# Designs tried in a protein design chat: VHH binders against Malonyl-S-ACP:biotin-protein carboxyltransferase MADC (madC). Part 6

Target 1, 317 residues: Malonyl-S-ACP:biotin-protein carboxyltransferase MADC (madC), of Malonomonas rubra (o06926)
Amino acid sequence: AKWTELQDKSFLEATARERAVGIVDEGTFTEFCGPFDKIYSPHLPLMGEAIEYDDGLVAGVGKIGKKPIFVISQEGRFIGGSIGEVSGAKMVKTIQLASDLYEEMVSEKPDLPEEMRPAVVISFETGGVRLHEANAGLLAHAEVMDQIQNCRGRVPIISLIGSRVGCFGGMGFVAAATDVIIMSQFGRLGLTGPEVIEQEMGKDEFDASDRALVYRTTGGKHKYIIGDCNYLAADSIRSFRETTTAVLQKPMEEIETFRRIGSMEKIKEQIELVKLSVSLKPKDSMDVWAHAGNENPESLINMTLDEFLAQAKRLKA

## First folded at step 19 (VHH)

Design ac4 (from aa2 with F27Y)
Fold by ESMFold2, fold request of step 20:
Structure ac4 (fold): chain B 317 residues (1-317), chain A 124 residues (1-124)
Amino acid sequence: as target 1 above (317 residues)
Amino acid sequence: EVQLVESGGGVVQPGRSLRLSCAASGYRFSAYYMHWVRQAPGKGLEWIGYIYRSGRTEYNPSLKSLVTISRDDSTNTLYLQMNSLRAEDTAIYYCAKGTPLYEALTKGSYMDVWGKGTLVTVSS
């Protein structure tokens, strides 16, 4: 009954481990390098030296149906710059294992059924809302980005944003690079898309980072309206699991169409959204919501998820 | 049927180098991790490292500076290069095929087929 109880648990309030276990099918989660794993790790030969210690990140593999699901779930306000680098290494290895499994499966069965395709699910929870912290994190996470690129067209990667801490800093860039972003209304996501990319490549090339503060909101409803996330889920493990499951039933070629970055076309779309935001001169999210076509934007704030999804108009570039 | 045959063992003086080979057959060699493991006299098994199809390697931290694993997928051959050999490196050296990855990750069984081993003796 424990897994069943997790399904109704608030995603916001859940621990990293509860989120990881609850996203996959009951009884299927195998955790890599959990607490005490230095002594008891059956995966040490495959995980390597960089992932020997507890670093505030839960990683493992389970299933949704027949599909292997590699889960990466960040824990709380587990802090310190060194923690981020160790978490990055564990993320890298877990994504790499998903890609390795895909290659093995295709080698054995070249026409691999979509229902068997491995996937990665990342539940983000990392602090830091300052723009300079976003820049400082990029190089520490470059290897994670390499593994995400390696998965393009082969292994779908789903981001979940609904934790108390949110997804900020260099991990905002990582989330933007994944195929699909699912948020709850309580999820917070920092700068993503062209502002993060241009700022991390140098302010001289973009020079819009100061104006990006005009949004001031990082919340899920706002991010959904402006197109920074693909799906909005209720604040429960069940809702995130159901949304993830629905996404993963799609063929890989369809999933790729949700990606925010990874092509010049997607970068152009994000730049146009930034230009639109500047032309609106908004002071908060409600100005943007009104421009997206919501006649009474303040009424959206307290809507239930179902009401919001039925009524809310999304910004068009 | 999977078969692994090690070769290249023998008696070698301390400080010298030695290269072991493992000839693989009966499976898609390029699809799987390949491992080296050793067993010193009176000791348990010690994992040396693995290599994947891309050439990616991971090593036992205590041995990392002393060994190099490589593979040649065109000849289905796995190699272990050992340098600056010490008396402590005297052991039977085995190659092993990695278990299919999902099974390895969920059941903790890293290696499913082993060779018969080749003896390396480091002595004057």
Scores: ipSAE 0.635, ipTM 0.841, lowest interface PAE 0.9, mean pLDDT 77
Fold by OpenDDE, fold request of step 20:
Structure ac4 (fold): chain B 317 residues (1-317), chain A 124 residues (1-124)
Amino acid sequence: as target 1 above (317 residues)
Amino acid sequence: EVQLVESGGGVVQPGRSLRLSCAASGYRFSAYYMHWVRQAPGKGLEWIGYIYRSGRTEYNPSLKSLVTISRDDSTNTLYLQMNSLRAEDTAIYYCAKGTPLYEALTKGSYMDVWGKGTLVTVSS
C-alpha cells in the first residue's frame, strides 16, 4: 500500500527522497550515510539558513532488476535546489562510485551481462548554484561534468526532469551532457530561469508570470519537439520509473545514441537545428512546432501526453 | 585466501620519513579499494586513507598533508609514504582490503580483510 502510494505520487510534488526511493525497485534503495552523513555546508549556519544534513541532495544506491542504480535526487525545497560544496561533492562521489562499481564488476567478470551494468539516475530540481557557495558550486558543476564524461560508454546516466523547480542554471548543462533526458510535460529545462530572462529582456519581451509561455519555452513538450528531451513520462514516480527502466533495458551503445552532444556529428546536428530555428524568426515556440510539421501547434499545448506522443513531430534539420 | 602483509615499520626519529608496504594476495587486488588504518597505543582505530585502481585517493583531513598512498597493481602492493613523522604518529599501521563495493555501500562496512599490522615508533 505504501509502495503503491509512492508510485502514484506526482513526480512534480514529490520530495527528493521519494523520487530516489521510488525510481528503483521496492525495498532496494540504500541512502548513503557514509562520509557525507551529517555533513552540511559550513556557510549556511553563518547566514542563518536552514540546515539539512543531506545538504538538499539525496544520494544512494538501489536496483532495477539486477542493475545497480546510483541515484542522485535534488531537493528543490532546500534553497531552491541550489548546489553547494557538500551537495556537489555528493553528486561527484555518487557518479564515481557507479564507475568504480562497474570497474569492479568487469574486473571480476569481463563478460559482464548488460543487465548487470551499473547506471546513474539524476533527478534534477535546481536553479543552479547558491550565492553563499558560488565558487564551490561552480567547481562542483565542473567536477560533475568531468565524472559524467568519465562514465561515457561504461555507465549510462539518465536525467529525470519533472520537478517543480525544474532544471536550470549550470545544471542545465549537466543534464544536457547526460546520455538520456526524461521529462514530464510539467518539467522544465533551460540554462536561465524565466525570472532571470525577464530581468534581462524585460517583461514586455518575456513575462515570467505567463506560465503558458514559460512552458512553451522550457517545458517538456517543447523540449521533446526540439530534441532536447528524449522521452516524456507522465507526472508520477511510477511513470518515470517505468520509462527509466525501459531505457536502461537498452544496450549501452544504443543509449549513447540518445545523447545531444559528445560527438562532432551530434554537435553539427545541433548547430543546424539552432540555425534553422533562428532562420524561422519565430514569434513563439508554436511557430517552431509548426515548422516541425505539427499542423495545429496550439492543439499540442493541452493535449494529453498519450495523444501528444502519438502525433507530435520532432524538429528535423 | 585473502592475505595482507604489512612491512617497513620500525623505530624512526621525529622529522624523518617512512614508507610502508602492504603485500596483497589471494584476490584481484586491482579491483578493490585499499585502505590504510592505524591504531595508536591506548587509542581507537584511525582511518588514514584509501586508494582505488585508478590511483584516485582520499585521505583523512587530519593526515592529508603528511601521507601519500600509492599502489602497484602489477605487484599487488600498497604503499604508505609518511613524511615529517611525529611522536603522535606512533602506532600500528594496518592495510585493509576494501569490501566489495555494492556490499560496502549497502551494509556500511568498507573494509573486510586486514593485515596483522606493522609497528611504527617515532622516538628521539
Scores: ipSAE 0.843, ipTM 0.929, lowest interface PAE 0.5, mean pLDDT 91
Fold by ESMFold2, fold request of step 20:
Structure ac4 (fold): chain B 317 residues (1-317), chain A 124 residues (1-124)
Amino acid sequence: as target 1 above (317 residues)
Amino acid sequence: EVQLVESGGGVVQPGRSLRLSCAASGYRFSAYYMHWVRQAPGKGLEWIGYIYRSGRTEYNPSLKSLVTISRDDSTNTLYLQMNSLRAEDTAIYYCAKGTPLYEALTKGSYMDVWGKGTLVTVSS
């Protein structure tokens, strides 16, 4: 069937909808057309146009085993994956619904089994905030961060980064705030930690020097070594699904230990890792890998995923 | 058995206010979304809005400035406050229990139990 074929599909090449459907169990994905469809962009005419369902964000709910999985999957192919007011509202509402479901389930069964705990999976594909919606996009990032904070300790949120466009701009900080980040080696993740705060305060996100520094430090192997991501997966929907499933089998308390921010100590560790990373040029990434304990860091570049995971050492702050 | 009983309907003059009540029983009232819906003469059902456990509300945009939904979980009571009533607000007003959220989201049926409704007539 088509779902089985999706499992072999490259995560890099998959559409947002293919990634969303393929991450959850066969036949369980329902794409949303419910109450959040009443959110209208203030840039729409006053005559009440239909809500745009294909605005570059696929949102829905499915299952992995008994666990409800709320999926947010960005599509960069058509609009560059930029989050706008409408797309931001869908993201915020989807996370809210996951929290609402958790509250309902615990109200009915206070000792809710971990296998039933709802979760959120976000498949990022974004180059940043749309230029013409910069102020609305900044507000949307802040609202998403509020919802992520609201879920902490209750609903695990997993970031998937392996799509063609990557995860840049304010969404890099959003990804850093989630509980777990899974990347492929082809995934790109930028502007995590303190740099995102400075972008949210300014009108432009980068100058050319800052942008170049960020892009040099964005790849999956590098991010794994410096601790910006928790897991590497192969470039297939199956591998991301299997890794996500394995993570979500863990108790919530264990999942929270993977978070990169959420305490002053974790924030300090992330700041030190970011400082080291941004002080390097592309040729300097090998120095970071060497500092992590990799005696021949150049040999890691072309290793298979299995070889890399078997021997790569990760940076300690 | 889930039971919902609306009250507070009747004849009211244009420009006045009216508060409807919905007494709920037979389920964990505080655990679910609660909705108000109305049906004007000769028209289909019109969703007014919902309220969640946290007090979060969403309204039909066309009615947003005219209505307020509230709930009192200690008395299992849902309220609809309507202000500046107009003749076009004449309708049967129903309260409805939200379907369990996962089922609502996956099956598209957002309301599973309805009251009998209460008639509001706005006329001189």
Scores: ipSAE 0.659, ipTM 0.858, lowest interface PAE 0.8, mean pLDDT 77
Fold by ESMFold2, fold request of step 20:
Structure ac4 (fold): chain B 317 residues (1-317), chain A 124 residues (1-124)
Amino acid sequence: as target 1 above (317 residues)
Amino acid sequence: EVQLVESGGGVVQPGRSLRLSCAASGYRFSAYYMHWVRQAPGKGLEWIGYIYRSGRTEYNPSLKSLVTISRDDSTNTLYLQMNSLRAEDTAIYYCAKGTPLYEALTKGSYMDVWGKGTLVTVSS
């Protein structure tokens, strides 16, 4: 399909490949181990033993301006949105390659311009990997988290959540660990503030299991108001691309400030947001939206994106 | 100018071990993937594996248990350790510098400079 046609395509309805190609500049996307591989893969030496055809995950590299963009785009239509061993390894290797490229570039040019800094964009579409149900998914989750840790301060990682299946289970923790989360109103993110605190502090120090049900609301508008995501985009590839581009124009120092975990300061901020929300004793999301300062929270539900962003008030610590 | 010089080849009896070296110069050795590749008489090139600056290695699955790649960034030297050598391991062994990564990933040319190779002959 034409790249310009992809720009108006619904992000919710797009395939993983359409999302990946459409996020980067026209003509710049190179897919790793795509469905039309020849007898030998040109990426075998760099991808190692993890290469094989897997319609469940599209990975590759393209550009936005001069910036190399490593793209990981999940496809729930092929494996029900669960991550498997092969797609997990492909995800890990793609993030690793972004880090490797950054190190190469800085080694050659220590004052690397920000416009050249590699980035990773992950378009999530997973029903989850429950930690006790899938050994391969558990390994992939841990390895992806390791690679995200290795990128901190060096390679920004942007989460896109707007696909039909959403982002649940262990991949919710992966998304929370990235630097920036962009959602559409149709995006669903299964991770909550209390669960983020538990992940960072351990269940022995913080137990998320007895928290208000309102924190389990997964939708993009709610997540934006409560602070679980950083940006909302309209349901189009164009809107996600434009939002991603705007974020990546920021200096790395600023991008890091959007991250929700990875420091005690960030955990304390999350604890304060949770304390505020729990003290409200809310019955549903509307109570939380009202406390954030939205006089008629019901009116926000059906607003267009532009109206919502102009009017919606977000919960503050 | 980038130069790679392999050494350590020669005639070796079956069952023995051999360590090849690759002396690198003319570039930032520590910044790039380094590869070993071999070519048996009358056959095509066979990729052995690579090592990255972090020490991460990947190997051709058929050779994974037989070889070890290492590097010493302080001396700009790449190594290939081969164990339990067999007649079919007779080949010219090349070291190669990884192409700058973005170019490798987008254009499919993973190795941009090769050594001249060192011959290993496994015979009784």
Scores: ipSAE 0.633, ipTM 0.844, lowest interface PAE 0.8, mean pLDDT 79

Design ac4 (from aa2 with F27Y)
Fold by OpenDDE, fold request of step 20:
Structure ac4 (fold): chain B 317 residues (1-317), chain A 124 residues (1-124)
Amino acid sequence: as target 1 above (317 residues)
Amino acid sequence: EVQLVESGGGVVQPGRSLRLSCAASGYRFSAYYMHWVRQAPGKGLEWIGYIYRSGRTEYNPSLKSLVTISRDDSTNTLYLQMNSLRAEDTAIYYCAKGTPLYEALTKGSYMDVWGKGTLVTVSS
């Protein structure tokens, strides 16, 4: 079956749609789409105008078990996955629909079983704001953030970062605002893309073509150690799905503890970690790894994922 | 059994305002979207807008400036305020219950129960 084949596909190499379809149970995914000429028809009232175009973003709903899963999947092949008006609106509406479903469900059944709680999963593949639609893109980022905040304590939101483009720009902040971040060792997360860093700092200081350096600074292993990433998955749709499933089995209260931001305690913790990082004056990420308690930081670079997860130490404030 | 009953229709002159009501019963009214739809003579159904339990609304862009949807969950009543009525606004107006959301999203039918409608005639 096509879905079964998708499970073994590299998350890094997969299309946005493959990620979306593969992350939920077989045969359950329904993509949010409609006729282009019926933007405001009775059949498109919930998603509105945003649903008429793909715009490099797949949105839909499926299930993992009894849990409704609203899926957002960005397509890096379309203008680098940059977010514009339409794609941004799709993100906003999708998250809003998850919230609406939760409210409907608890209205009918206040003691809603945890296994039935709706969730949002976002597969990031983006450089941030679409330059062609800069203002709209920026607004979209803000609106998405608002929806994420609205879901707190009600609808868990999981970030998946294992795509080729990674998650950069303003969308790095968006990912950081979600409840849980799952990466692969091939995923990359950052606020500023490597190319932009090179442009600003110069190639001598930061060579964006140095893939090893890029991964040491933005890759899954590094982000795991410094606490920006909660879980590492293998580079397969199956592994991301399994990890997501495991996380979503936890009660909402526990899921919230994985957040990087959103509480004063978390903010304080993050500030302390930043201070620590600055005080170390690291020449390389490996210095930070060593400080975290990794005796042979260089060995972590090419270590298998299983070995890494078994022994890697996280940075503590 | 879910029941929706529209009221407030009638004959009005152009430029006037009219408020329609929809009384809902037989289900948890506050939990679901509510919609207004109209059908002019010889024309197809036209979606007017919806309201969610939070009071959040969305409208057909062609009608947005002319209509306001509201709801009173304490009385299970949906309202449609129409302003500056025109001859082309002559239609049967229907209220409709939103389909359970997950079902709506997967099956593509967003309204599952309709009222019988109320006729609005705009004529000088």
Scores: ipSAE 0.847, ipTM 0.932, lowest interface PAE 0.5, mean pLDDT 92
Fold by OpenDDE, fold request of step 20:
Structure ac4 (fold): chain B 317 residues (1-317), chain A 124 residues (1-124)
Amino acid sequence: as target 1 above (317 residues)
Amino acid sequence: EVQLVESGGGVVQPGRSLRLSCAASGYRFSAYYMHWVRQAPGKGLEWIGYIYRSGRTEYNPSLKSLVTISRDDSTNTLYLQMNSLRAEDTAIYYCAKGTPLYEALTKGSYMDVWGKGTLVTVSS
């Protein structure tokens, strides 16, 4: 599809590659080791020979204006978006390249304009580690986390969560460790998938087939209210791109304020919010919403995004 | 003007070790990747590996066990340590400056300036 057509495409329904191409300016995206490049990819020397295939993960670099954008996009259609050795390595290397570029640029120009600062954007669509590569996948998660930490204060990292599979498992931790999280109301973020929760708690306590319940517990609106998500975007590549662009126009210092963790104070705040949520003994997420000051929490469920953003109150510790 | 000058080449016996040097000048040495490549007689160029400013290295898997790349940013010098040399390691060895990274990633050319090379001959 043409880039302009991609802009109006549902983020939820888009392929990983469409998300990657569409999030940056038209004609600027260069994919690292794409599916057709094989060992002949010009990026292979930098990425490593072990990375010959996309392995369900699109990685590359483009631009938004003058800003280099390193893009990572997971493909949920490939083994549920599970992370293995190759895809994990691609994530690590891509983030590392962003860091390297920043260092090169600052070395040449110490007063690097903010508009030229490299950034990383990660579109998550995954349930975590793939079972047949569990050990490698686990290590990959750890390495990715290490790279994310290395980028702090230098290269902003933005999470995009609006895919069908959502962001679960270890990648939930990864997303939480990034600077900014952007979701759609159709995105889902959590640690444990609904099916696993059901297995542990029983269907009577948590029915994974109850999609409404799943969204009330992991969906964008809920995550927005409880502070796990910074921004909500509409379900389109355009909306995610626009939101990302707006965020990246902010100074790095301001971007860091959006982190959920990174300081003792922030960690404590998050812990307190969790404690508060538990102490309320909520029967449903709506009870938490009500506590946050939303007078008619049920009305928020089917509310339009614009209306929601105009009136929804966030939980405060 | 960017200049790279290799040294340390010569004739060595099989099984021996050799350390090559590359002296860089005319640019911010520490800001860029540095590469080693070689060309054996009658063969094409073979990438050996690179080193980043942090000391991070990547190697051709076929050569990884036999080579070590290092750098000294205080003297703008790149090194290639080769161990257990074989006849098939006979080649002209080149050091090369890394292309500015964004350009490298988008254009696919990772080395923009080369030395003149130094000949290594492994022979009994």
Scores: ipSAE 0.842, ipTM 0.928, lowest interface PAE 0.5, mean pLDDT 91

